# Designs tried in a protein design chat: VH-VL binders against o60147. Part 25

Target 1, 175 residues: o60147
Amino acid sequence: MLEKNKYLYIFRHIQTNQVLLSQGNVLKKTALFQLPYPLQKPVAPNGMRPAKLRKDHWVPLLKVEFPNESMFQSVFMQLLNYRKYRSVQPLTSDLLKLPIPVRRRKIMRQEVPNTIADLADILNKEKFPENSVRLQLSDKSDSEYADWPPSVQIDSEEIKLSRGFREKTTVDEAR
Short names: E, the ipSAE of ESMFold2; O, the ipSAE of OpenDDE; V2, 0.75 times the mean of E and O plus 0.25 times the DockQ between their complexes.

## First folded at step 1 (VH-VL)

Design c30 (framework fv_patecibart)
Fold by ESMFold2-Fast, scan of step 1:
Structure c30 (fold): chain C 175 residues (1-175), chain A 122 residues (1-122), chain B 107 residues (1-107)
Amino acid sequence: as target 1 above (175 residues)
Amino acid sequence: QVTLKESGPTLVKPTQTLTLTCTFSGFSLSTYGVGVAWIRQPPGKALEWLAHIDWDDDKRYYPALKNRLTITKDTSKNQVVLTMTNMDPVDTATYYCARIRYYDSSGYFDYWGQGTLVTVSS
Amino acid sequence: EIVLTQSPDFQSVTPKEKVTITCRASQSIGSYIHWYQQKPDQYPKLLIKYASQSFSGVPSRFSGSGSGTDFTLTINSLEAEDAATYYCQQYDSLPLTFGQGTKVEIK
């Protein structure tokens, strides 16, 4: 009944390509705790790197509409688990050969295709009815990062955010 | 539906150059995170990776064979071509092309061609 | 280069028995190991990726586990159609390498 319980939103940072998961079309500052790398260059003394939530720096990547709250909850929890498991994996030996700044940019760039592949893998394992899951992508070409099951209907229609999403920019430390 | 199919000569004489073509459908080699690889298997032996070409035109070759191998792509034809020079009877093998899919900085082969047996003999 | 050693090389198994195949890497490779099944005179098919993730359409009797250097592919109840050679493959670093294969035959 509540739209929040049926909708998954994923946002992408316009500069770093890092990804945030949300159970609604509003980003909370606490979502920044999902990020492994800080968004801003070090400007604070003693090596501190405060992160800021600027809503104008985040654009919707995709929106998923599920037929019910149970399916939404199952997929959302599995998606979080995929992401957590990935975060605890050692880096590949090939990545470790790269300079740290290059390595971090490569890892951050992978977050969009990794997250889309995670979603597709979860949906391929679930036995959902044909065309029961609606996937809206800001850029339809991003659907090519994975192979999708018959349960998924893909649209490139504009993703509608809450009316106030970009009207105010909040700037706070994530720590 | 993703498909790949190898084509080329089935018989090659020693010292000749082998050219194999992989024709694929159901995906674009311009998409981030995909590539096409060539893998061979001598009769009764293990799989051996030879080369691959990725969405961004990065080419990778097995080091011991690098001086003999060339891999190219033709995106408009959905084809990847492998050329191997100075063929020897020990190069007799079934040659496969396969799609390499990247995820979390590693790659795996999710779809394979049927393979083509290339025999090197006089 | 990273060497992958599989064991056993060969096993003959009665239907419904559990089959365990191991793959050991010459250095730590995290979970960057993938498993393939190759039936006689056929091309290889992906079974398991990233040590433990089943590929779409693969029967639930197949599972993978392990991390670092030691990895296992398990068939919890062997079916006749599972007679095949199984290969592990790593992409922790180039060059890409495969194990030597484990051949599973039905008694």
Scores: ipSAE 0.670, ipTM 0.850, lowest interface PAE 1.4, mean pLDDT 86
Fold by OpenDDE, second read of step 2:
Structure c30 (fold): chain C 175 residues (1-175), chain A 122 residues (1-122), chain B 107 residues (1-107)
Amino acid sequence: as target 1 above (175 residues)
Amino acid sequence: QVTLKESGPTLVKPTQTLTLTCTFSGFSLSTYGVGVAWIRQPPGKALEWLAHIDWDDDKRYYPALKNRLTITKDTSKNQVVLTMTNMDPVDTATYYCARIRYYDSSGYFDYWGQGTLVTVSS
Amino acid sequence: EIVLTQSPDFQSVTPKEKVTITCRASQSIGSYIHWYQQKPDQYPKLLIKYASQSFSGVPSRFSGSGSGTDFTLTINSLEAEDAATYYCQQYDSLPLTFGQGTKVEIK
């Protein structure tokens, strides 16, 4: 309940692989503002901001538990800043040679590894206490996108979340 | 743990086709932001990028050798294959496969195979 | 293609001394340069990514800096185990290219 405030959930779009950050295990409409460009339907595969949040189009990427809300907020804001910074950086010459649709696809598909790398970098800089941050991934192989500091404890169990929704429980599995 | 290993003939005659296979573990080429590259190194010389393939089946080749190179992947087998036609003694080198990690439209080679020496000789 | 020129080609250094290797690109490549270490009869290993980010397991004595066309790999205090050839590599544009290498020997 109140523990919700110390949990970072990262979701990826099932088609565009764009990433959304969430405080808590439920995506809010306001999360869409993280996407840089508004677009009318259809959203995919252009990877722009839709008018409405389709929770079923977003799947969990990872869950991070922080010691407290303050640490969460710090990391959360930094992640947003990293994203913004990256969005304004010059593209590689190679990428500029590609047709725009191909370029967009490449950029969008790199959001997952970029975000994970950003998270690790931020955590490395924060120097949190050892094993104070708990990381759970939907795919453990995604942990390879970054080098994690001692503050991060990676769970052996993969996160089991419904698309855009809360973590699956025994009750959910029985349905 | 990420590992890559090159396999194929170590001796090739001039004009023949070289086929090398990179078998890897610890990652998948279905993962976004991942690729596999081939890099060679003639004895006592610098490294030379040949080709690479990524998770989206995008293939890139060294332009001067493009007509001689073909790169393919079998994701289910965790293998990447490089073929190089019309081999010449000048192509004698240690051939490496390496994993590419992509970040912000660029990439680096974070894990390498041990390499396989291919000698082209009559 | 982008040409990377390293300097020097060779240097013999006493242990504990500082080693500086420069890599110059024929055109601006931002920070899209990486450094590799190759010891004799071994495969290259990643040291620094994107000009200044240390790869996992790399000793703190290794560092990278630079942007645009001029880049530097620094070994603050050379250890005997650091005898190797070092390569810079760019991924700004295709084809991917490497520097000619800098061989560091222990005096």
Scores: ipSAE 0.110, ipTM 0.734, lowest interface PAE 2.4, mean pLDDT 89

Design c31 (framework fv_patecibart)
Fold by ESMFold2-Fast, scan of step 1:
Order: C-alpha cells, then sequence, then structure tokens
Structure c31 (fold): chain C 175 residues (1-175), chain A 121 residues (1-121), chain B 107 residues (1-107)
C-alpha cells in the first residue's frame, strides 16, 4: 500500500506575498505552476509574473496536519481548485482602475489573506471531527483572516524559520 | 498488486547510450502523488538514486549525473524510461525501478526485480 | 550531499538475539529517514519509513527510532529469515542518499 501523506505546507514569498502549496516541508519547482501563469509565459495577460523559486525568498506561512490522507487530499485539491478558479476570473473594476504596478502589488499581497480564507471555507464545509485538524502558523495573527470551525485546533507555537531564509530587516537595510 | 519490471540491454559498450524501460501495473502515473524512481547498485556497493518522475511530470536527477540522464513517462503504456549517455565501465550495476509514495516523501515501497547492466568492450 | 554511515558493517548473530543497526548522518536530517532490507540476489524491500513507522506487512520485531543525526533500526528477536543487508536512506535533501549497508548473518 501507498504511504499516507497528512501534512499540507503553505509558503509565502517574502517580497511579493505570493503563496505556494506543498505536500512536504520543501517546495518543488513544479509548485510555481500554481501561480496564475506558467514559467513559459514571462508576462501574464493581467500584468503579473511568477515568482522565482529561491531558498532565500520563500518562508513557511502555515502547516496543516490532517488525521488521514483522505482528508488531506480532499482539502489540498480543493485549495488548488480555488487558486485555478481565481486565476481565470476577470479582475474587479476596483483593481482595473489602478496603475499596473500598484495593481500587481495589491493582487499579490492579497494571496495570503485569500489562501487562509479559502482554507477556512473548505474546512467549514467539510465538517471534520472536533479538534481533528491541527493548524500551525508562522505568525499567529494571520489566523484572524478567517473564522475557523470547531474541527480546527490552532497550535500555540509558531513555525520556526529554517537557516538561509532572508529576514525582513535585510529588505529595510537595502532601502 | 503493484508490480514493476525493468527491461533493456544487459551489455553496453563504453561511450554508448543506455536506455532502460520500467513497465508497471497496479497503479497509474496519472494518480495524484504517485511517482517512479530509478536506483542502481554496483556489484558489492550501496544503493545509488539516479532519477525520479512524478504524476505531474516533475523530473529530478542526481546532480553529478544530471547531464547524462533523461527520465520520461508514457502514462497510457504504464512505462517510465531512463536514458543514460556516455556509459563507462564504472556504470556497471543492477538497475532498479521503484514506486514512490506521495511527492516529497521519497520512500520506495515496491521495486522491480532489477536488471544487471554490464559495461565492457 | 548528506553522507549516511552505518554501524556495524557486518554482524553475525545467534537466533532470537536482539540486533541493533545504527545510521549516522553528516548533518541533522530531522526524522527524514527510511530503512530497507535486501536479501541476497533480491531487490530491496521497504521496512521502516519516517524513522519509526513500520511499512505494511513488516513483522513487529522490527522497529526504528532516532532523530537529528543518529538513527537506529532494531530487530527485537532475530529469525533465520532476517539474514539480509539493511540500508538507511535520507530524504531531508536532494540528492537522496543511502548508507553503505549492514550485513546481518545467522550463526
Amino acid sequence: as target 1 above (175 residues)
Amino acid sequence: QVTLKESGPTLVKPTQTLTLTCTFSGFSLSTYGVGVAWIRQPPGKALEWLAHIDWDDDKRYYPALKNRLTITKDTSKNQVVLTMTNMDPVDTATYYCAHSGYSSSWYFDYWGQGTLVTVSS
Amino acid sequence: EIVLTQSPDFQSVTPKEKVTITCRASQSIGSYIHWYQQKPDQYPKLLIKYASQSFSGVPSRFSGSGSGTDFTLTINSLEAEDAATYYCQQYDSLPLTFGQGTKVEIK
């Protein structure tokens, strides 16, 4: 029988706030295809470019532990479907009136709140057993982007950063 | 029941290209999370991972051999093919293909019987 | 790349005795290790995954433990069918690497 994977890892880009989903604690290059446009197309029709996969540019956003592989697979696929759906929707009139550079930054920065809200929406619809889903975040305040169902237990401990990741203070020093 | 079987030449001359085919049953490479790896074992030596391909066509190679290796899949035929260029006597080994669990877990739960490839003039 | 060193290289053991095989990583790998059993002229078989989780159908006498750099595979009461070479494998980082193997023989 196949090994059951019950962990979902979500990463964010330190500069753009773009989000990638992973089945393990390491991002694979193919995760970049979760972004609205593939790497083969350097400029997206809506003015966005995919992020480069570099160790110093991506940090963990959150980790979700499911009681079994079936629940993990269902939620993971639903999150991928949400990202696909968002990528083909027309931009709101609010976004379209913004200058292109401002519009791109706003869209990318919304990926963290949107992903967290999508995860909570999926978990609210699935009706898993109480305290069966364990959520661990890098910044606990990010849990405030959504209302969580009784099935979710939010860990008191935050995710520790791995060596080699760039800190936000490095960006401030460059400015 | 998951089964895998390697096929290809058992004798290769130095500088030639080796092509090995892994034919499998009991799973599909279109199934979420499924992958196949190639692993070799020189006589009397340890196992050496060579390459991996996932359901999403994500290809990974042993870095030192990357410029010599190509892994491809044919999902409709249930086959994975490994090509290795510029063969050398030190590449003499038993070559295995193996089923991997979910992407990023990198365990190999079912293996082919292996095929011995001898590189000599 | 991460180097895995197994100890001992070879062990001849009386039936029913406890066998301990160690695997040391050149750097910390968390619990990202798997164990395989390879009988003479046969393909390797997965025994333990994620340092301590038994693969389906593996006898309960086999167990794994450890984290960081030091890992152990234990055979609680050796049976004749356990004569084999045992390999550890890490998956903390690519390339995937295996230990050199530990050969276990029955006296």
Scores: ipSAE 0.000, ipTM 0.458, lowest interface PAE 19.3, mean pLDDT 79
Fold by OpenDDE, second read of step 2:
Structure c31 (fold): chain C 175 residues (1-175), chain A 121 residues (1-121), chain B 107 residues (1-107)
Amino acid sequence: as target 1 above (175 residues)
Amino acid sequence: QVTLKESGPTLVKPTQTLTLTCTFSGFSLSTYGVGVAWIRQPPGKALEWLAHIDWDDDKRYYPALKNRLTITKDTSKNQVVLTMTNMDPVDTATYYCAHSGYSSSWYFDYWGQGTLVTVSS
Amino acid sequence: EIVLTQSPDFQSVTPKEKVTITCRASQSIGSYIHWYQQKPDQYPKLLIKYASQSFSGVPSRFSGSGSGTDFTLTINSLEAEDAATYYCQQYDSLPLTFGQGTKVEIK
């Protein structure tokens, strides 16, 4: 439980690519409030906020271990602020010329890289001690979405959390 | 009044390049939200969207034909040009240019009369 | 690409009868569909936009409905001048695609 306080997990929706932030490896229902739209079913392809959290619809994107809870909280709040800021920005002309559903999907697809970039930016500004922040990715290629500061140590080992928040077993990795 | 008219060769040999010109009036491709599309229709068959160009010179192509298609505009002449390389008899169709309506609507509210292009040896 | 399948392919209808044309999408496309009318040897004309909105000049006997995967074009009372091929078109995703068409003939 103590370890939970210093771990940031970021999840993505498998259909909409929406992103949720979590303290610890289990998403809480309240995390759904991070989504910008009111409750509608189904979530995909419209990207609306679902009434219920379907754990099987979310997969881990990355895991960050901070030196302490204070650092975690700081970064967590800043990430939320960054997201809020983007949500109120006007749409670019490139987006406006697209059909509405295409536009929506494109915006949703950008949430993952934007969130990763936000995280890197925040960490760059925080100037944490070298190698004090441990980053694990479900897909190592996702680390390419940002330049990471010296405070971040990217683990060679991928995050061992599967769809539905289950720990990966050796059998799962062999598949 | 919006008008569009297609012009170009009506007979093309296989492997040759087709160049069609859409000349339009009643609107401008300098106007925000305006676009022009090319759509073809083989004889007795359905409509097929080919390409689209808008006021911002953004170009979209039917993926299966992307490598063969080039769409360009000359705003000053109110013209849109479509080139299609490596023509084949299967490409025989009536080719239409159309106004793509309001921004993000992607309906075609005004059409040319179409030009029948036959690909034959 | 999204495939639109219309049904039926052909209808022979007596004047004043109701005509129903269905368009089914291979996946959910919300209400992002338009309908066109093409008479013989003419260019297609926009008939219904946004699934249910009549285009300018379209007679009131024409109507569109549906959402998700199933859409319907209805001619409440067929007129002789309505003999044409009707096409649905989606703009949910690129590339834009059309249905195969439904030919309506007058008996």
Scores: ipSAE 0.051, ipTM 0.658, lowest interface PAE 3.0, mean pLDDT 89

Design c32 (framework fv_patecibart; at its last look DockQ between E and O 0.02; V2 from the best seeds 0.00; counts 0 for: pae E 15.0 > 2, placed apart)
Fold by OpenDDE, second read of step 2:
Structure c32 (fold): chain C 175 residues (1-175), chain A 122 residues (1-122), chain B 107 residues (1-107)
Amino acid sequence: as target 1 above (175 residues)
Amino acid sequence: QVTLKESGPTLVKPTQTLTLTCTFSGFSLSTYGVGVAWIRQPPGKALEWLAHIDWDDDKRYYPALKNRLTITKDTSKNQVVLTMTNMDPVDTATYYCARTYYDFWSGYLDYWGQGTLVTVSS
Amino acid sequence: EIVLTQSPDFQSVTPKEKVTITCRASQSIGSYIHWYQQKPDQYPKLLIKYASQSFSGVPSRFSGSGSGTDFTLTINSLEAEDAATYYCQQYDSLPLTFGQGTKVEIK
């Protein structure tokens, strides 16, 4: 079913754990421009931007329903800014000690928890009305990456993956 | 009830520009997840996707025809217009507009117009 | 572009018989395949979406199956009104592409 403009979807790449933000449930190719790295083909595990949006390589991470489109837009833009800011930050000394491929994988593994934490931080600052924001996760355990403000109501039901989605497996979790 | 209808000239001379209008009802191109696509079908041949436009004014074209195609929308009039330049007899076909219904990863063409036969001839 | 190849191109079938149409994609497209029916001198109509989901109003004798590269449209018991050309269509990636069509005629 079609979603309204007040819905935020966050998608995760099943191999690289990169994250894409989407207005609504339709993920467009232009979303790939959210990734900071040059285009490469095929999708590289080192965090490079893929040349093609392979829909079967992305799975929903979470869905957020806002009270209105304006609130959605505000949070959406802030999320993008947070990610941009993080991408330009100097690497920690610990990361610099690692080989480049290992470093990149480690950074990419942090994109999911960082994005979730960013969302929670933004929502905490926005001070929306209590239980006015609905959060649904594909994996409820992902909610543990952040402390959520009273404005957020976490749905007890996980996102149901249906057409075109690959179900999360233990192998995916190990990546 | 969703309806679409193609309108425009049914006869075009070679090298001329074809302008087709799709007028629809029962939905709006301001609605998230909605688009309109153009598909053509030469007589006795298969279907060929040409272009589409969605609620976000995102336009896509068939690569081989990209330089000849322009798609626009007028949301207030519930119309989508397709222009195709430098028409050739090979472009003779029935031209359809169809609603594209989007969800998560994909979309489908759930409602079609009746089509309009465009003949390119001198 | 993704090429969809249907098989067979043509079938002449007796009423009440089972009809099977195959569509093969040049690459894996998951379940992003749709089936359309086009009767003579009519516009195409959506039958099956996402490989196996029947569109509203479609008779139960129509069904779809498959994933990845191989897909099948089945008419369990052919009726006279089912004489048409059937097309598979992928929405995995742009440009959108259709199969060459399978014409089903009634014997």
Scores: ipSAE 0.240, ipTM 0.765, lowest interface PAE 2.4, mean pLDDT 89
Fold by ESMFold2-Fast, scan of step 1:
Structure c32 (fold): chain C 175 residues (1-175), chain A 122 residues (1-122), chain B 107 residues (1-107)
Amino acid sequence: as target 1 above (175 residues)
Amino acid sequence: QVTLKESGPTLVKPTQTLTLTCTFSGFSLSTYGVGVAWIRQPPGKALEWLAHIDWDDDKRYYPALKNRLTITKDTSKNQVVLTMTNMDPVDTATYYCARTYYDFWSGYLDYWGQGTLVTVSS
Amino acid sequence: EIVLTQSPDFQSVTPKEKVTITCRASQSIGSYIHWYQQKPDQYPKLLIKYASQSFSGVPSRFSGSGSGTDFTLTINSLEAEDAATYYCQQYDSLPLTFGQGTKVEIK
């Protein structure tokens, strides 16, 4: 790559609270493989996930800036592995007692706290230098889902996306 | 079983257009996360990626050749067609089609066709 | 575009010996590298994906390692059927690129 990639973006779905991980500020269509539940009813006999990514339905959850590309790659790959591991775990007996639609909503609502906890766990294990990792949250209260290591500096400012990241579905007046 | 097979002319004259068809079985291009790529290999040289088309009709081309390449699919026939214009002797190569399998990390070429040798000569 | 450089270009190896093939990327590609085996007059076959994950049906003597810019394919004990040209390929960014290949022959 011409530009060094040292940024991790995490997005959440505005309706389901499901989470997508992204390298940089662009969501790729392959990110939909990260979702255990499709955003719409399966239309193919094999129960395939949706073919199209609706970028207007995803908002930034957090952004992480790493000191270098190597650290970014290590953390990003570990997060993907954590998500894959979670997707294949057996359901608890409490969840199995719930009707399927209620069960799925409950599982999806946990993706934000689970992803934040996983990120913190990875960062605690890696032992990066003090204040070397910058964590920016859209909602500061989400930082409370985990205990952060000394390597993490948390700040709160608007997460800026690349121009053209998403198309607006309505013509809005800026305020 | 996943199989792919290339078909088309084995001899093309300079300046002509090459049209190659990839016919496959054992999967559908309507399946999420599946695509078909075209790769070529000049005699005794390395592999070179040319183009791919995915389940959602997203098309990508090798930048230096994109003005010469067109890739299309016919999902009902299980076929992907590559067209390359203005053929030159340096385009002599074995042309392969391969399945691109995507997951949330990226993609890889998991099954390949047998290849078809295309010779460009007068 | 990302350039992949393999070494060595050629190896002639006695059966049962260990073979090591290296692939270096012109920039960091994480773990987005795959290895293919191409026997004479045959099409390439996927061997290792994402630097270290064995593809289905691939013998355990094949393994991959590395991340970032330096990657290695290892054949722990060369069999006669392993005589082939081996290619690395990156899927970090478009255009997709391949290494120049490493030819492995049996002595």
Scores: ipSAE 0.019, ipTM 0.628, lowest interface PAE 7.3, mean pLDDT 83
Fold by ESMFold2, look of step 5:
Structure c32 (fold): chain C 175 residues (1-175), chain A 122 residues (1-122), chain B 107 residues (1-107)
Amino acid sequence: as target 1 above (175 residues)
Amino acid sequence: QVTLKESGPTLVKPTQTLTLTCTFSGFSLSTYGVGVAWIRQPPGKALEWLAHIDWDDDKRYYPALKNRLTITKDTSKNQVVLTMTNMDPVDTATYYCARTYYDFWSGYLDYWGQGTLVTVSS
Amino acid sequence: EIVLTQSPDFQSVTPKEKVTITCRASQSIGSYIHWYQQKPDQYPKLLIKYASQSFSGVPSRFSGSGSGTDFTLTINSLEAEDAATYYCQQYDSLPLTFGQGTKVEIK
């Protein structure tokens, strides 16, 4: 039996820009536990967990193809650890001066660039073989949040987005 | 389709309390990152932000008017209510409600109601 | 409180010509500025968010630029329907504030 390629899927919330990591191309309700606290009474300086998983609110951000399960699990666990570390960090003085809802929104807005930077940092440290990891983004400009190691091959084709969340002024061919 | 509509009296006397209701559809204040603001515009003058309430019931007011303003919401009715006490002729303005939506790094007022003119006179 | 000062207060412009409106903030607001258009007797509508990103359905002749304290709204080729008052608005800190407005008329 040959080892099968393993994919890491990363989703972005259309309203909050929160990020969820997934082993599959569909989110499961348990993914919400990656966010440290329920929205009802958040106590952490970053991230807030919605009460329900609204699958129509989460769109693909990026997909990473690994040649085996071992590489996938290593990167996935490290990404979760980065998110935990950020969730317990003290707020900066600049953030503490903001009203709470503005502060929360500003922190959540950083999740996309932070997650992309974290992924690149992990991949730079892992010293994987050249071009062994394939990265595909929904928006190629998001790759500019980080410097990628030679192990990463960035796909020239973007992940196709759901029609329901694209700008109406964009003209696309029928699929 | 997102819509907002203001309702309430169009004529009030000085010292009276104004109560305005914003009724909206196409979105819910139970959704994370969503809010409703009240903005007024005196005839021929600039826009002035008054108050904001968000999904988490966080309430913010223009500081100089804080003692006169109260904002509340009823998420089940898709309504936001603004109360302004001790009205004065200088408060004559068109009052708008608008949705706050957070996208890339900042919030913006993407959908506005038609506005309601409130005249304060004896 | 962050004060937004627009220039000019008023301009009368020949159709098809370029309109430039500036907004200066009393302190740095990064790119947390939005632009609104208000036609006579109408409610405001969002044109540009986050300094330079067009809102859905906004004609390509509208563009925004700037960062920090100096921001610009440009109408590349003025159309008759663009006669309106334009407002900048900051969302960097509370209270939210608007510029005093720039009225654009067709000459």
Scores: ipSAE 0.000, ipTM 0.451, lowest interface PAE 15.0, mean pLDDT 81
ESMFold2 (binder alone), look of step 5: mean pLDDT 91; pTM 0.915
OpenDDE, look of step 5: ipSAE 0.000; ipTM 0.587

